# Ledger of designs, part 28: VHH binders against Dermatopontin (DPT)

Target 1, 183 residues: Dermatopontin (DPT), of Sus scrofa (Pig) (p45846)
Amino acid sequence: QYGDYGYPYQQYHDYSDDGWVNLNRQGFSYQCPHGQVVVAVRSIFNKKEGSDRQWNYACMPTPQSLGEPSECWWEEINRAGMEWYQTCSNNGLVAGFQSRYFESVLDREWQFYCCRYSKRCPYSCWMTTEYPGHYGEEMDMISYNYDYYMRGATTTFSAVERDRQWKFIMCRMTDYDCEFANV
Below, E stands for the ipSAE of ESMFold2; O stands for the ipSAE of OpenDDE; V2 stands for 0.75 times the mean of E and O plus 0.25 times the DockQ between their complexes.

## First folded at step 20 (VHH; framework vhh_7xy4_2)

Design aa4 (from z3 with F27Y; at its last look DockQ between E and O 0.66; V2 from the best seeds 0.48)
Fold by OpenDDE, look of step 20:
Formats: sequence, C-alpha cells, structure tokens
Structure aa4 (fold): chain B 183 residues (1-183), chain A 123 residues (1-123)
Amino acid sequence: as target 1 above (183 residues)
Amino acid sequence: QLQLVESGGGLVQPGGSLRLSCAASGYTFSSHAMAWVRQPHGKGLEYIATISGSGGDTYYSDSVKGRFTISRDNAKNTLYLQMNSLKPEDTAMYYCAKRYEIFGHTIDYFDRKGQGTQVTVSS
C-alpha cells in the first residue's frame, strides 16, 4: 500500500529567511520529525519564475494519547496539471510533502507522507476554505483548532492562471482504536 | 519526547481557591512561553493565560483577569495557575500548553486527548 515515491530523500534546506523548502522550478521533499504532523502550510507565488510557488511547512507533535506512529509511508503521486482529491490511507495523518515541478504544464505533482497512529479513526471531518483565496496570492494556512489533524487535501488547477487552489481536509481522531472506513 | 502533566484540580465551592501545576519535560522549558487553556464539558477550548519563557510577561483573558495568576518555576520545569474567587463558570478541564510561533503566528501545544486536570466549582 506504500506509494511509489520516485524522489530520493533530500536534506532540508532553508532558502530564505522564511524557511522555504524549495526554490522555484525545483522539487522538494519535506517530512515532519518523528511523531509530528503538518499543522501549517505557507506559500508564495512567482509568475516570472515559471508560475511556480515556494513552500514552507510547520509540524507539531501529536498528543501523547495517540502514542507513537505505528507506520509512515508515501502515498500515490498526484499528477501535475490535474485536479485531485486525496486523504491518507489507513486513517493516516499528513506528516510531509513531496513535489516536483513540470515546465511543460507550469505545475507541480504532489505526494503526501502519511503516518498512522494505531487504529485511531477520523471523525467530524471538514474541508477548509480555498488557499490561496485567489490565484497568484500568498497562502498561509494554520490549524488553530487543537482537536483537528490534516488528513489530506483537494486541489484545483487553473490552466489560465497556472496556479492551484487548495482545500485541506481536517479531522478529529478517536482516543481509542476502532474499525472505520477510510475517509 | 515532550510531556505535559497537569495536576491540582478538584471540587471547590464558589469563592474558593485552587492552585494548578503543570510538569513539563522533554524540552528546554525556560526557552518557551507557556499557557493555560480550559475546556468546559461540551464546549470548545478557551485560552485563559500565558506567560513568557522568563516569566516576565503575562497575559490574561478577560474572563479570569484579576482572579487568576499564571507563574512558572524554570528550575523545576513547572507551570502554575493560582485560581482565586472561583465561579461555577470556571468549571472545566484545564490543560497547560507549550507555545509555538509558526510563520509569525502563535499557537499552543498541549496533550489534547491527555489527562488535564478537572476543576469543578459547585455549591
């Protein structure tokens, strides 16, 4: 069930004072430290640099009640130029991102890094508003809700603006193991 | 591994007092601001107090200002909340939180599904 990640692990590099994980037109691989999940996503758009975005992420430790992650894996790749919807398999939580830029479509492909915590189950899931609010704008999504975790995302691509909008899927997690279908 | 363990809660009558403690471990305690949050049963989380790493700066929500005092002992890696003049409205599960700054925004970490300490104010 582990996804095919064609990217070798790359050491994190801070390319700006803001801690961008990538340069425009370059791929990147970002993983949270063990036992942490993504809680924030920041991005800036550059039209001159291939209509591409620089990205930054922030992670936060999961509560003790969840215990240690049981396993982590890379999900399947989401193709550039396409709209997609994806949540972590096996009720996993988003703990990283990989991406590669494609000049031919002026867009990126994406891959989630997911971590599962025992047999905890998601519930009360919702999708955030659009990030960025408008194509070409900076985006700054931070989860201020203490009870919710990022399970995945859905995104749309504008062939005109050559940019993407994102909605993040946020869920609560049970404090007990249960049987529950993947959301 | 970061750990926060709350204690000191209990049942008190209106007008009474309690002192909560939070034992922190797994990180440099004095380097981070801390906060207290509470969650009444069936309600959302409420931020009520924060203190800087050094303890020199404090902030309180209007709901507890003048009644609650946040403090810390960095030598003991412990956060405190002195609660005076307690009201039934103060009944809640209380949690301590480690403060983070992310992309210029402040967020708090606490064991969201963890123990906490229950405070019940009732006659």
Scores: ipSAE 0.277, ipTM 0.620, lowest interface PAE 1.4, mean pLDDT 88
Fold by ESMFold2, look of step 20:
Structure aa4 (fold): chain B 183 residues (1-183), chain A 123 residues (1-123)
Amino acid sequence: as target 1 above (183 residues)
Amino acid sequence: QLQLVESGGGLVQPGGSLRLSCAASGYTFSSHAMAWVRQPHGKGLEYIATISGSGGDTYYSDSVKGRFTISRDNAKNTLYLQMNSLKPEDTAMYYCAKRYEIFGHTIDYFDRKGQGTQVTVSS
């Protein structure tokens, strides 16, 4: 780990980075528009602002053959201060994020907004590489292969850097009805 | 609700022509670039043509350049692909795609598992 010596205090201001969903230390709740799912995640780290991150998300509609979401919900809380692994229950796809910051632990709790698509089931799942690739770096996770949908994530924590690396869980969805309630 | 509906495919002999259509709804059609992609049975996807939102800029893959023409009618929210001098290797399922710019990256939306429109070139 290289610490925070080389970490920029600010992202270069680029017009394309407009739309951060939170200020540092601020809680937020972000939902994709109805019928859309998260396809991209950006984040910048600011050590001097509580060792916290600002987040940006992008959404795209699911294919017409997947249909409309039948129900959507906020998944169970993943508590601050813990490393965790979570996917949406009930074969849901990630369509949003909710988070609250806690000064006492310099960390956030997290919830996914999940949407179920009829009786379709995830399959051929894989995990992304770490985002960011090194602690303190800007994070830019983009799904180039639209055939995969975000199902959830896992995170690991560095007590030294006071930052998290994320791996996102990406799956295909069946084009036929399946009997599994949660895969 | 975003919808893209392809039509105009069929069975055609080599050397023949077809015109594909894509009816678009649920978004401001003229503000987004569009593409045609195809998938031969059991093969990977091939991006064959793109057109800017205004219709002023087009691009073609080498495999179709000179034979295919992409166009759009923004008043009718319709994308077209005129296919001339068809060859057996043009046999594929054809899809239209809406091009998104996400954080400086291009992501194309289309329903790979949807109906598409089948083009079959044989005799």
Scores: ipSAE 0.554, ipTM 0.776, lowest interface PAE 1.5, mean pLDDT 86
ESMFold2 (binder alone), look of step 20: mean pLDDT 79; pTM 0.806

Design aa5 (from z3 with R112W; at its last look DockQ between E and O 0.22; V2 from the best seeds 0.00; counts 0 for: placed apart)
Fold by ESMFold2, look of step 20:
Structure aa5 (fold): chain B 183 residues (1-183), chain A 123 residues (1-123)
Amino acid sequence: as target 1 above (183 residues)
Amino acid sequence: QLQLVESGGGLVQPGGSLRLSCAASGFTFSSHAMAWVRQPHGKGLEYIATISGSGGDTYYSDSVKGRFTISRDNAKNTLYLQMNSLKPEDTAMYYCAKRYEIFGHTIDYFDWKGQGTQVTVSS
């Protein structure tokens, strides 16, 4: 039946799988609905249109046992043209992305939208494979695992390909109060 | 504010029957496929049955096909699992799940750290 698959009807975005949050070279700001976290990232690379990517994201609710987010914020900016590694501060989970395109470097700057869940702490962290697997390819990454949450990413910029590969940092969250961040 | 609350579990003898219920809220129930998942003690999760939003299409794992029936009442926002010819191997914690379609992949959401409803098949 219509509506059995795809995005929930409550979301602002296009309900098709092919909805993109940005046009080529367009800045964007994407936030999951309240109480949800990013579980999937999709992107297509457009060489002929400025060596840029269009992005899409999907969100899912956190389990009820994780509780409601206590605070959310935009993390420190990661400038265009740089390779970087970042996790959400204050044990936050990634709940969105913000980005602006720069023609001078054919690359984007990035910020995570981060949400803290009570006094839960990340642990048992690991890093995904590279997405896309090769520069210029489409990426279609689903990192949802009922025990793991996206904490951040590391990314490499290729000056030759004018593109980035990403590895997402995935961690479990404690079932109990913990006031110290994992490292 | 999505909530899925399971009930109807209990102790039953082999060959017996039991009906599980799942009360759903916080979303348009009739617009989403639903599933039942179980976790035997000390083991991983097992996907057992799925039903479309309208209730017209159902699918079962081989371990329960012919013995279990999934159904839903969209007027009451309730999912059901009729369990017949119960076996000791059916002993598990049972959870209902909401199906999401994300970039062409199916991901089932449930509160895996919630109470669920326990089914125990023992003499």
Scores: ipSAE 0.536, ipTM 0.751, lowest interface PAE 1.4, mean pLDDT 85
Fold by OpenDDE, look of step 20:
Order: sequence, then C-alpha cells, then structure tokens
Structure aa5 (fold): chain B 183 residues (1-183), chain A 123 residues (1-123)
Amino acid sequence: as target 1 above (183 residues)
Amino acid sequence: QLQLVESGGGLVQPGGSLRLSCAASGFTFSSHAMAWVRQPHGKGLEYIATISGSGGDTYYSDSVKGRFTISRDNAKNTLYLQMNSLKPEDTAMYYCAKRYEIFGHTIDYFDWKGQGTQVTVSS
C-alpha cells in the first residue's frame, strides 16, 4: 500500500511564523497538490479578532495503490452559524478547504475540496473526537495512520462561545474498484 | 534528488545478528528523523524503529524492542540498524525511511524510502 513518494508539499503562507493559510476575518482557499489529500489540521482561536480562527493544513500523497485522482471538485457550501455534517460525494477524499468569515455571526462558512480515486470505496469509517477539545482552545488534528483518509467532517457551533468544534470522518479505502454506494 | 540506499541484508540462522546500513543523500540528513520499516512477504509495512535528527531520541516497536538498535552517523549521512537475536518472524524486506514531520510532530508517515534490503531468518 505504501508507494514511492516525492517530497510532500505543504503550502506556505507568510501570514505568521506558523504558516497559517489565513488572517483572522479573511477568507481563504486551500488545495492540496495534485494527488495529495489532507492529513492534518491545525487552528488557533483569537477572541479579540472577531472570535475567529487561523487555519493550517498538511497534505500527503496518496499511496500508489490508489492511483491518480480521477476528478476533483468543490462540494456545497456549509453556512455560517449552522451545524453541519458532510462527506465528500462520490466516495471522494478531502483534498482542501475553502472558507469565508461572516462578521454578523462571528463564524465561517466552509466548503470541501474533494478528489475521487477511480471507483475506490470507503470502509471501516470512524469519527474522531472533538477538535478542539474545548471552545477557544487550539486544535491539532493529525492522522497518524496512513491507511485512513479524511472523508468529511461534522461540526457544531456555539452561539455563546462563538466557536466551532469539529469531528473528522476517517475511512479506509479499498485497493480495488467496487460498486459500493456513496458514503 | 533524495536517495536512500539500504544494505547489509542477508540470510541468517535464528539467534544470529545483522547490521543494516542506509546511505542518505539529497537532503540535510541531520535535520530529519529517520526510521526503519519492514514488510514481510504478503503483508503490510511495519514501523519498527525511529531516531531523531540528532540521534538523542530513539523509539522501538514492541516486536523488536531489546533486540534491535537504531543509530546514525550524521557525519557520514548513514543510518544503521543493529539486529540481534533474530527470529524467523523478522524475515522481511527492510526499508530505510525519512520521517515526515507535520506541524512539528513526528508522525508515522514517510516522505521517502529506499529500495530495501532483504533479511531472511531461517534454519
């Protein structure tokens, strides 16, 4: 399952020494390089800057067994102020994030960038614990097992804390094409 | 271009010893954690040992702890694996791997591995 990789790419932004992809209150669009998927998410909360978060992502190449991505697309937008659950359609994997900040609700809308790998199918899916553990805290979610891929997420918004908690949906992918229904 | 070249594998009897070497080039060797992984025939990759860039920290899987020793010579850009008390279960292709760090964390991802050296333990 482990393929030959080149150097993994991580997008660099000079907004901070930590390589955040956004400034507080600003939108952003992050995409993994072709053939890579999101494997880590880091975020820091700033109450003074509109109760907003800066985000950082890390990508890794998918193993050779998955082949090349057959198609990639942006999913539907998830509205600010609302709780939502979403997985990539067509058994896709999360390969990016897009977000815009809304001052009126002190929250962000979100959109997944998804990539499909032939007709590979997800299985043995599980949901992570909440990130951050508590509202206002830093979050650092890293997939330590390369056999699992991010398929989506569920998130809750606190109108009191003006922050979100996330659970990420992690799945294995078949090493063969299958006729499973979309998860 | 990054290269990792393993050597030192071979056929040994149970209880025997081998010392694997990995010659690294194409990157700042001392700045990166390195690891040994192995893959038995027909099975997946198994992480067995890792060492920090400086060599000050080492970690082992339970399957090899007490028998294997990972070390490095940064001056020579070389990674080593001393394997003692070898067992038939240690039979596998052994790979030298460059560890991938994410947000300052060393994770079980590898951004590069060599072609491997075969280790066979059999009576």
Scores: ipSAE 0.138, ipTM 0.540, lowest interface PAE 2.0, mean pLDDT 87
ESMFold2 (binder alone), look of step 20: mean pLDDT 81; pTM 0.824

Design aa6 (from z3 with T28Y D57S; at its last look DockQ between E and O 0.41; V2 from the best seeds 0.00; counts 0 for: unsure alone 64.8 < 65)
Fold by ESMFold2, look of step 20:
Structure aa6 (fold): chain B 183 residues (1-183), chain A 123 residues (1-123)
Amino acid sequence: as target 1 above (183 residues)
Amino acid sequence: QLQLVESGGGLVQPGGSLRLSCAASGFYFSSHAMAWVRQPHGKGLEYIATISGSGGSTYYSDSVKGRFTISRDNAKNTLYLQMNSLKPEDTAMYYCAKRYEIFGHTIDYFDRKGQGTQVTVSS
């Protein structure tokens, strides 16, 4: 649940924006509009359609004080069939996802689209709970704490369920230029 | 570039009034709900008032209901907060926000580290 600062949660759903970026087994490339970052991730699992998922994403502009992105790139590939942990290099924020499906492993490779915001640095980082909460379930992750940005993700894999659970790495960004490079 | 610029804060005595303004640019103002949020020093954010894009629907937190009035002028791309019967508890930095609906959830866009406008109620 979201919107808990002094009023009840409300949902507007009569004009769904739930289009999926991919069909099952289909590769895809998704980028936020310039100056925007990913704030929500949705996914549905299809066991009988290659034990694969369809995905959708939503984006929002970064705050004015964060400025314009100075550089954007596709990060290093995370190969199919492996559990992995990755954040955007160079203090980048996640602004997209790219993926290809491999039937030989019934799994996908992944890349983040990352955008750097001048010399701002991440801090106060944390990991979300698992998405989905149980293998095979629909995933509906949204940034709860405004002022946090997605920096990357880690995944675990169930060979029995042929599905992944994700945890997203969320960080604040400094409002001043920092001198340390991304590690 | 989306911009929200707050003004109209200041020092006022308890029981006084202030009117805050928020100049909006970089989006189609009348198509979007807007909100006022405040942050007392050293405390978390408080969402105090919301208004629909047309101005026809409003919401107020219990702490301000009956004392504050949110309004908008869509011809001037400006959001307002009329604050009456001010109390020391209303002392905070005030921000305006653009409200988004994302996958059935509400997210308010504002620059939490921006200037805002300070309201101080003290005798």
Scores: ipSAE 0.507, ipTM 0.738, lowest interface PAE 1.6, mean pLDDT 86
Fold by OpenDDE, look of step 20:
Structure aa6 (fold): chain B 183 residues (1-183), chain A 123 residues (1-123)
Amino acid sequence: as target 1 above (183 residues)
Amino acid sequence: QLQLVESGGGLVQPGGSLRLSCAASGFYFSSHAMAWVRQPHGKGLEYIATISGSGGSTYYSDSVKGRFTISRDNAKNTLYLQMNSLKPEDTAMYYCAKRYEIFGHTIDYFDRKGQGTQVTVSS
């Protein structure tokens, strides 16, 4: 079963060598190829361009032990100007991002694209350090451990700096079907 | 889907030789650098050899330099590791890995479903 594939936000592609998925102040919708999940997030901040960020993502194939994704969907929207914590429902893995910029708050709303892999369950979850380390800085989060997958994130917004810090939730996944509760 | 299947492992005496193979599928093999990694029992993964997509460049860890040779046959989508002058400390599970470049960083990936190939060096 496939989730919603609607693209309510325009996707912009930067033709720079950096491969940004968006221009400042513009929305974007990024999805990993089928059978891949997000393993890296890069971003740069531009104060002059609405205190906004350009984003880039990298995906990697999931191991064969997980099988094919059984279902993918868009999660609920997280509103601009607010702090939020969210993990993919149904033990899904993050396989994309969708975002829209709001000039009124100089911030973005966010939405996860999630993919479920049969009845695999997360375990040994941990939260990364803050990205960026300081408001206004570039962020570069890369998961170097292939055993861990992005399940979600928590983020805080500074009304003063008009920027966000992120912590990503990383989990291992069972190589067998289980009935663990959603985390 | 990406698949990597290792073979060629076995039991050998010190000073012996083995040739490992890795059959790759599910991606453009010749466009990607490949690597061999190994994991001794109870220890972490060790990166030991890398070869460029074209096969023109190779890199070895100090632990295997001069004894091991990484090579590839792009027509057959196969990666090889010739291991000579084997030592007991070479005993490990051996895996092949696809190399990725992400935002200027190099990372290694191998299919965890692959069981690898066991190499045991013992008298």
Scores: ipSAE 0.176, ipTM 0.572, lowest interface PAE 1.7, mean pLDDT 87
ESMFold2 (binder alone), look of step 20: mean pLDDT 80; pTM 0.819

## First folded at step 21 (VHH; framework vhh_7xy4_2)

Design bb1 (from z3 with H32Y D57S; at its last read DockQ between E and O 0.46; V2 from the best seeds 0.46)
Fold by ESMFold2, look of step 21:
Structure bb1 (fold): chain B 183 residues (1-183), chain A 123 residues (1-123)
Amino acid sequence: as target 1 above (183 residues)
Amino acid sequence: QLQLVESGGGLVQPGGSLRLSCAASGFTFSSYAMAWVRQPHGKGLEYIATISGSGGSTYYSDSVKGRFTISRDNAKNTLYLQMNSLKPEDTAMYYCAKRYEIFGHTIDYFDRKGQGTQVTVSS
């Protein structure tokens, strides 16, 4: 398989062997199967191997009432070395991640793969706790309420720890078409 | 796309019986454990019965044990719930769910905002 957005590519299948999607400092691109969204994010941190993280993700189909995605895209880049907040534009749901590592800042840039589900809109949004709870720890964020979907994330960067903590933005989706292009 | 379509609900008197069905498509049915969940109006979800992919193992909540029987027909991609000795507290919207194993955790897929199948037990 040959995915590309200017990043180094490794082969990946949607039936993970519980393996990681990247080696330390390796760029990667991960997409859920069509019609699925990210429901879990797992990561380990390794100071010995360049103070970077290996990542894994899991996906589940969206409910039947939400329908199939009408369009999918890679969202705007979030630059390495910065703290940022981003949700998918156009009321999209997160269905993937891609990232490159930059040795000059010892950090990664990030993009979401986003999919829009007809004219449905997010509502009742909330933000998870920090993942990991402390810099350098492993993280295992799993959606325990399938009625919420990942819309994006906010993340804090520590130059001294060379790591990030994440909070994921989780929202419900309307069961009717709404008038807003993005909420 | 994965689809789960519930049917067989209705209005019954206490002590009555109903048989619910769930037609499944869009996945290899026999490879996945399935569950029935219900939501009484204005209350939270209750997981009531689970069956392994082969049908060899079942689990029931205490609220339905001895009264309800979960089963499946893997040749017809259909999940069933036989409900006997129905009580007013069994009144709820019923959904079938596909069980996923995600990083060692169990997460159930079902359409919480879908039609489901309504069971109403009333005199």
Scores: ipSAE 0.586, ipTM 0.788, lowest interface PAE 1.3, mean pLDDT 86
Fold by OpenDDE, fold request of step 22:
Structure bb1 (fold): chain B 183 residues (1-183), chain A 123 residues (1-123)
Amino acid sequence: as target 1 above (183 residues)
Amino acid sequence: QLQLVESGGGLVQPGGSLRLSCAASGFTFSSYAMAWVRQPHGKGLEYIATISGSGGSTYYSDSVKGRFTISRDNAKNTLYLQMNSLKPEDTAMYYCAKRYEIFGHTIDYFDRKGQGTQVTVSS
C-alpha cells in the first residue's frame, strides 16, 4: 500500500487553515489545476447541519513521464441515496469532484472530473480501506505512494446514519501506451 | 510544468566522492522542502536526506548520516547532495523529490520512471 520512506511520519490537523470547498448543504465543484490529479481527500461530518459533510481536496502534479493530459471530462452523475462504484472512463484519472446536496435524503450526488493521459493503461489496482472508518467520523485519505493514482471510488450510504463510507480505487499507470481504451 | 532534473552520477571506487545536482523548475523552489531518494536495483525506495525550504533544517537517514550532505542554492533553483566515503551499498538510482505538506501530512513528488542519476560504487 504505502512504501517505507524512511522519514518520521508527522501528522497534524489544522481545520482552521483548511480550505473547505463547500459549506454544509451547498453544492461545490472542485478541479485540480491542469496536469494535476487528486491525491488527498479530507472531510468532516456535521449531523446538525443536515447530516452533511464539508470537503477538502489536494492535488499534485503527475510525473513528467506520464505526459500532459490529453483530454478531461465530467463523468456521469451518481445519485444521492444510492450506492455506487465508478472509475473514470477511458482509463482516466480523478482530477476533481462535483457534488450537490439533497435535503430529501440528507445525502449528496457526485461526479468525477477525469483526465486521460495519452493511452496509458491502469494496472495493479487496489481499493483503500473505508473512509471514514466509522459513520460520522472525519475522514483523511492521503495517497503516500505516488506511483498510484486515483481512478475512482466506491461508496455506500447508510440510511440510518445518513452518511457515506468511501473506498478509493488506486492504480498504477503504464509507462507505455496500451491497446485498450477502457480497462 | 514542474520539472526535476538530476545529474552528477557516475562510477566511483569505494571511498570516493560524488556530488549530485537537481535542477528544479516550474515552482517557487525556496518555498518547498526538498529530498533525495534512491532506489537500488531490485529494491525499494529509500529516503536518505531532506532539507527545508530555507535550508536551515536537514535530516539524514542513518545509512548516510555523516557521509552525505544535502544543501540547496535557492538563487539557482538547485538541490545538491554531496556524497563522501561512498560504499558499494550506495549504488542506486538517485532521484530528487519535492516535498508537500497536505492536510498535515508529508508527501513527496518525484518521478521514479524518470531518468534520475545513476550512482555506481564499485572497485
Scores: ipSAE 0.396, ipTM 0.693, lowest interface PAE 1.1, mean pLDDT 89
ESMFold2 (binder alone), look of step 21: mean pLDDT 81; pTM 0.823
OpenDDE, look of step 21: ipSAE 0.296; ipTM 0.646
ESMFold2, fold request of step 22: ipSAE 0.515, 0.550, 0.510; ipTM 0.767, 0.769, 0.767
ESMFold2 (binder alone), fold request of step 22: mean pLDDT 81, 81, 80; pTM 0.821, 0.821, 0.815
OpenDDE, fold request of step 22: ipSAE 0.309, 0.328; ipTM 0.637, 0.654
ESMFold2, last read: ipSAE 0.517, 0.509, 0.536; ipTM 0.766, 0.767, 0.775
ESMFold2 (binder alone), last read: mean pLDDT 80, 81, 81; pTM 0.819, 0.819, 0.820
OpenDDE, last read: ipSAE 0.281, 0.374, 0.290; ipTM 0.610, 0.691, 0.627

Design bb2 (from z3 with F27Y D57S; at its last look DockQ between E and O 0.35; V2 from the best seeds 0.42)
Fold by OpenDDE, look of step 21:
Structure bb2 (fold): chain B 183 residues (1-183), chain A 123 residues (1-123)
Amino acid sequence: as target 1 above (183 residues)
Amino acid sequence: QLQLVESGGGLVQPGGSLRLSCAASGYTFSSHAMAWVRQPHGKGLEYIATISGSGGSTYYSDSVKGRFTISRDNAKNTLYLQMNSLKPEDTAMYYCAKRYEIFGHTIDYFDRKGQGTQVTVSS
């Protein structure tokens, strides 16, 4: 694996003031700066505040090899209360998130903001482990390997715990334009 | 857009010296820590040195400590790696990386594709 740099740094987590993009029970819309994609997702769960989560994201510039984004768009909405699997259409990369909270189901709907980079194609895709590891827990997903990009996610919803677990779909991208079908 | 261009690599005999350069553009250079990493052929990436944005702090891996010196010229948006007393085991593709701190984690950005400078130490 090429993502192991052997960093001598210790991991630190501070969830008290992490620049959350939302308040509990409120919707949010987050977009990376132009030419950047999402590389990290952090979240904390609050049972008392409607079994909802606060979210934070981190973005990083894409390598020069991908060039500038050709276009960006919002994908179709994934409904609250439902399990779903979605990747950016047209081989796009995730560059943002939009969400709205629904009191009736104590859950959120989700929408990806996607950016396409010319006609680059994904390959060697894989799914991350579940985030959070258990319902109600904090989650911290960080992509350490810049050869991989977030293409989408799949998620399960527990009607009992009123929380979601996520798996993120990570893919490499070609350094050339291709005519491959969407992954 | 962020761009890092390495140069200065080459073939050198054991005990020799090389000075690598990294030209950075597309961001505020002085505001970010930088690092050098290397990848021997067929092996994984190895962190070797890092320098703070101001240049006031430097860190080295044990494998290069005492032999390599990382420095920067913020006026020129350039990162340097002075490599002395080179050994065959220093043979690798060398990359400069922009350091990010995300949620308490340190990660390095570099574009491996078509980038880097090859250092070969051989008698």
Scores: ipSAE 0.320, ipTM 0.655, lowest interface PAE 1.3, mean pLDDT 88
Fold by ESMFold2, look of step 21:
Structure bb2 (fold): chain B 183 residues (1-183), chain A 123 residues (1-123)
Amino acid sequence: as target 1 above (183 residues)
Amino acid sequence: QLQLVESGGGLVQPGGSLRLSCAASGYTFSSHAMAWVRQPHGKGLEYIATISGSGGSTYYSDSVKGRFTISRDNAKNTLYLQMNSLKPEDTAMYYCAKRYEIFGHTIDYFDRKGQGTQVTVSS
């Protein structure tokens, strides 16, 4: 299995089952292919390996009616050791993640890779349930409703479990140009 | 870049037949399962038929089993739906979908806000 051999994340192109983008304590940078957005997030928790997580992601093309992305960027950093809430600026959709681990706090800093779709605006936004459902469990968030797109996330932190639960912010996108940015 | 273009819909009397086509481009067609889905006006999506990348395995919903046949021509990058014994309840917008396998689950790509192909069955 090509993705199973722990290759550097810059050379890791096979996101099959048991493929992870990072080793424990390792930083990583993951981007969807151009014109695609994140539709799934998988993670396992390794208490004995620094109370850290290994991550994997899956992507799908946006529908043709949404058009092509007009620009993409790495969003502002979310520092390790803090609970946070962030969406992509400028009505962007999440198309990747990057992260670095810090032993001193047993936690990671995070950035979203965000892509803007012309002048389309998010609407009808909601948050998912907690992922994982319980601290320390495998996380397996999959979007079955393709009319919703990931805009960002919020996290809560347990100092006792040394783990995070995530809620992803999911929105529809308009099929017309709108006057509002970062809705 | 990925494109799925449906055609072959129209107005047909009950008991009639239609053949839908889906032209696919921008990916290796033969390596992915495909599906037909339909949406009656004001109602939810119904997944009516699927076919494996090779064409060797098919599945049909109970509502169309025995009347509809899914097929593919991998040399032409085209998916088909032969619809026989059409009923008024088959009236819907029809879409073809590319099936993704993601972490052991399936997610179907299609443009729900796209053109599709309309099938109308009425007297």
Scores: ipSAE 0.562, ipTM 0.786, lowest interface PAE 1.5, mean pLDDT 86
ESMFold2 (binder alone), look of step 21: mean pLDDT 80; pTM 0.808

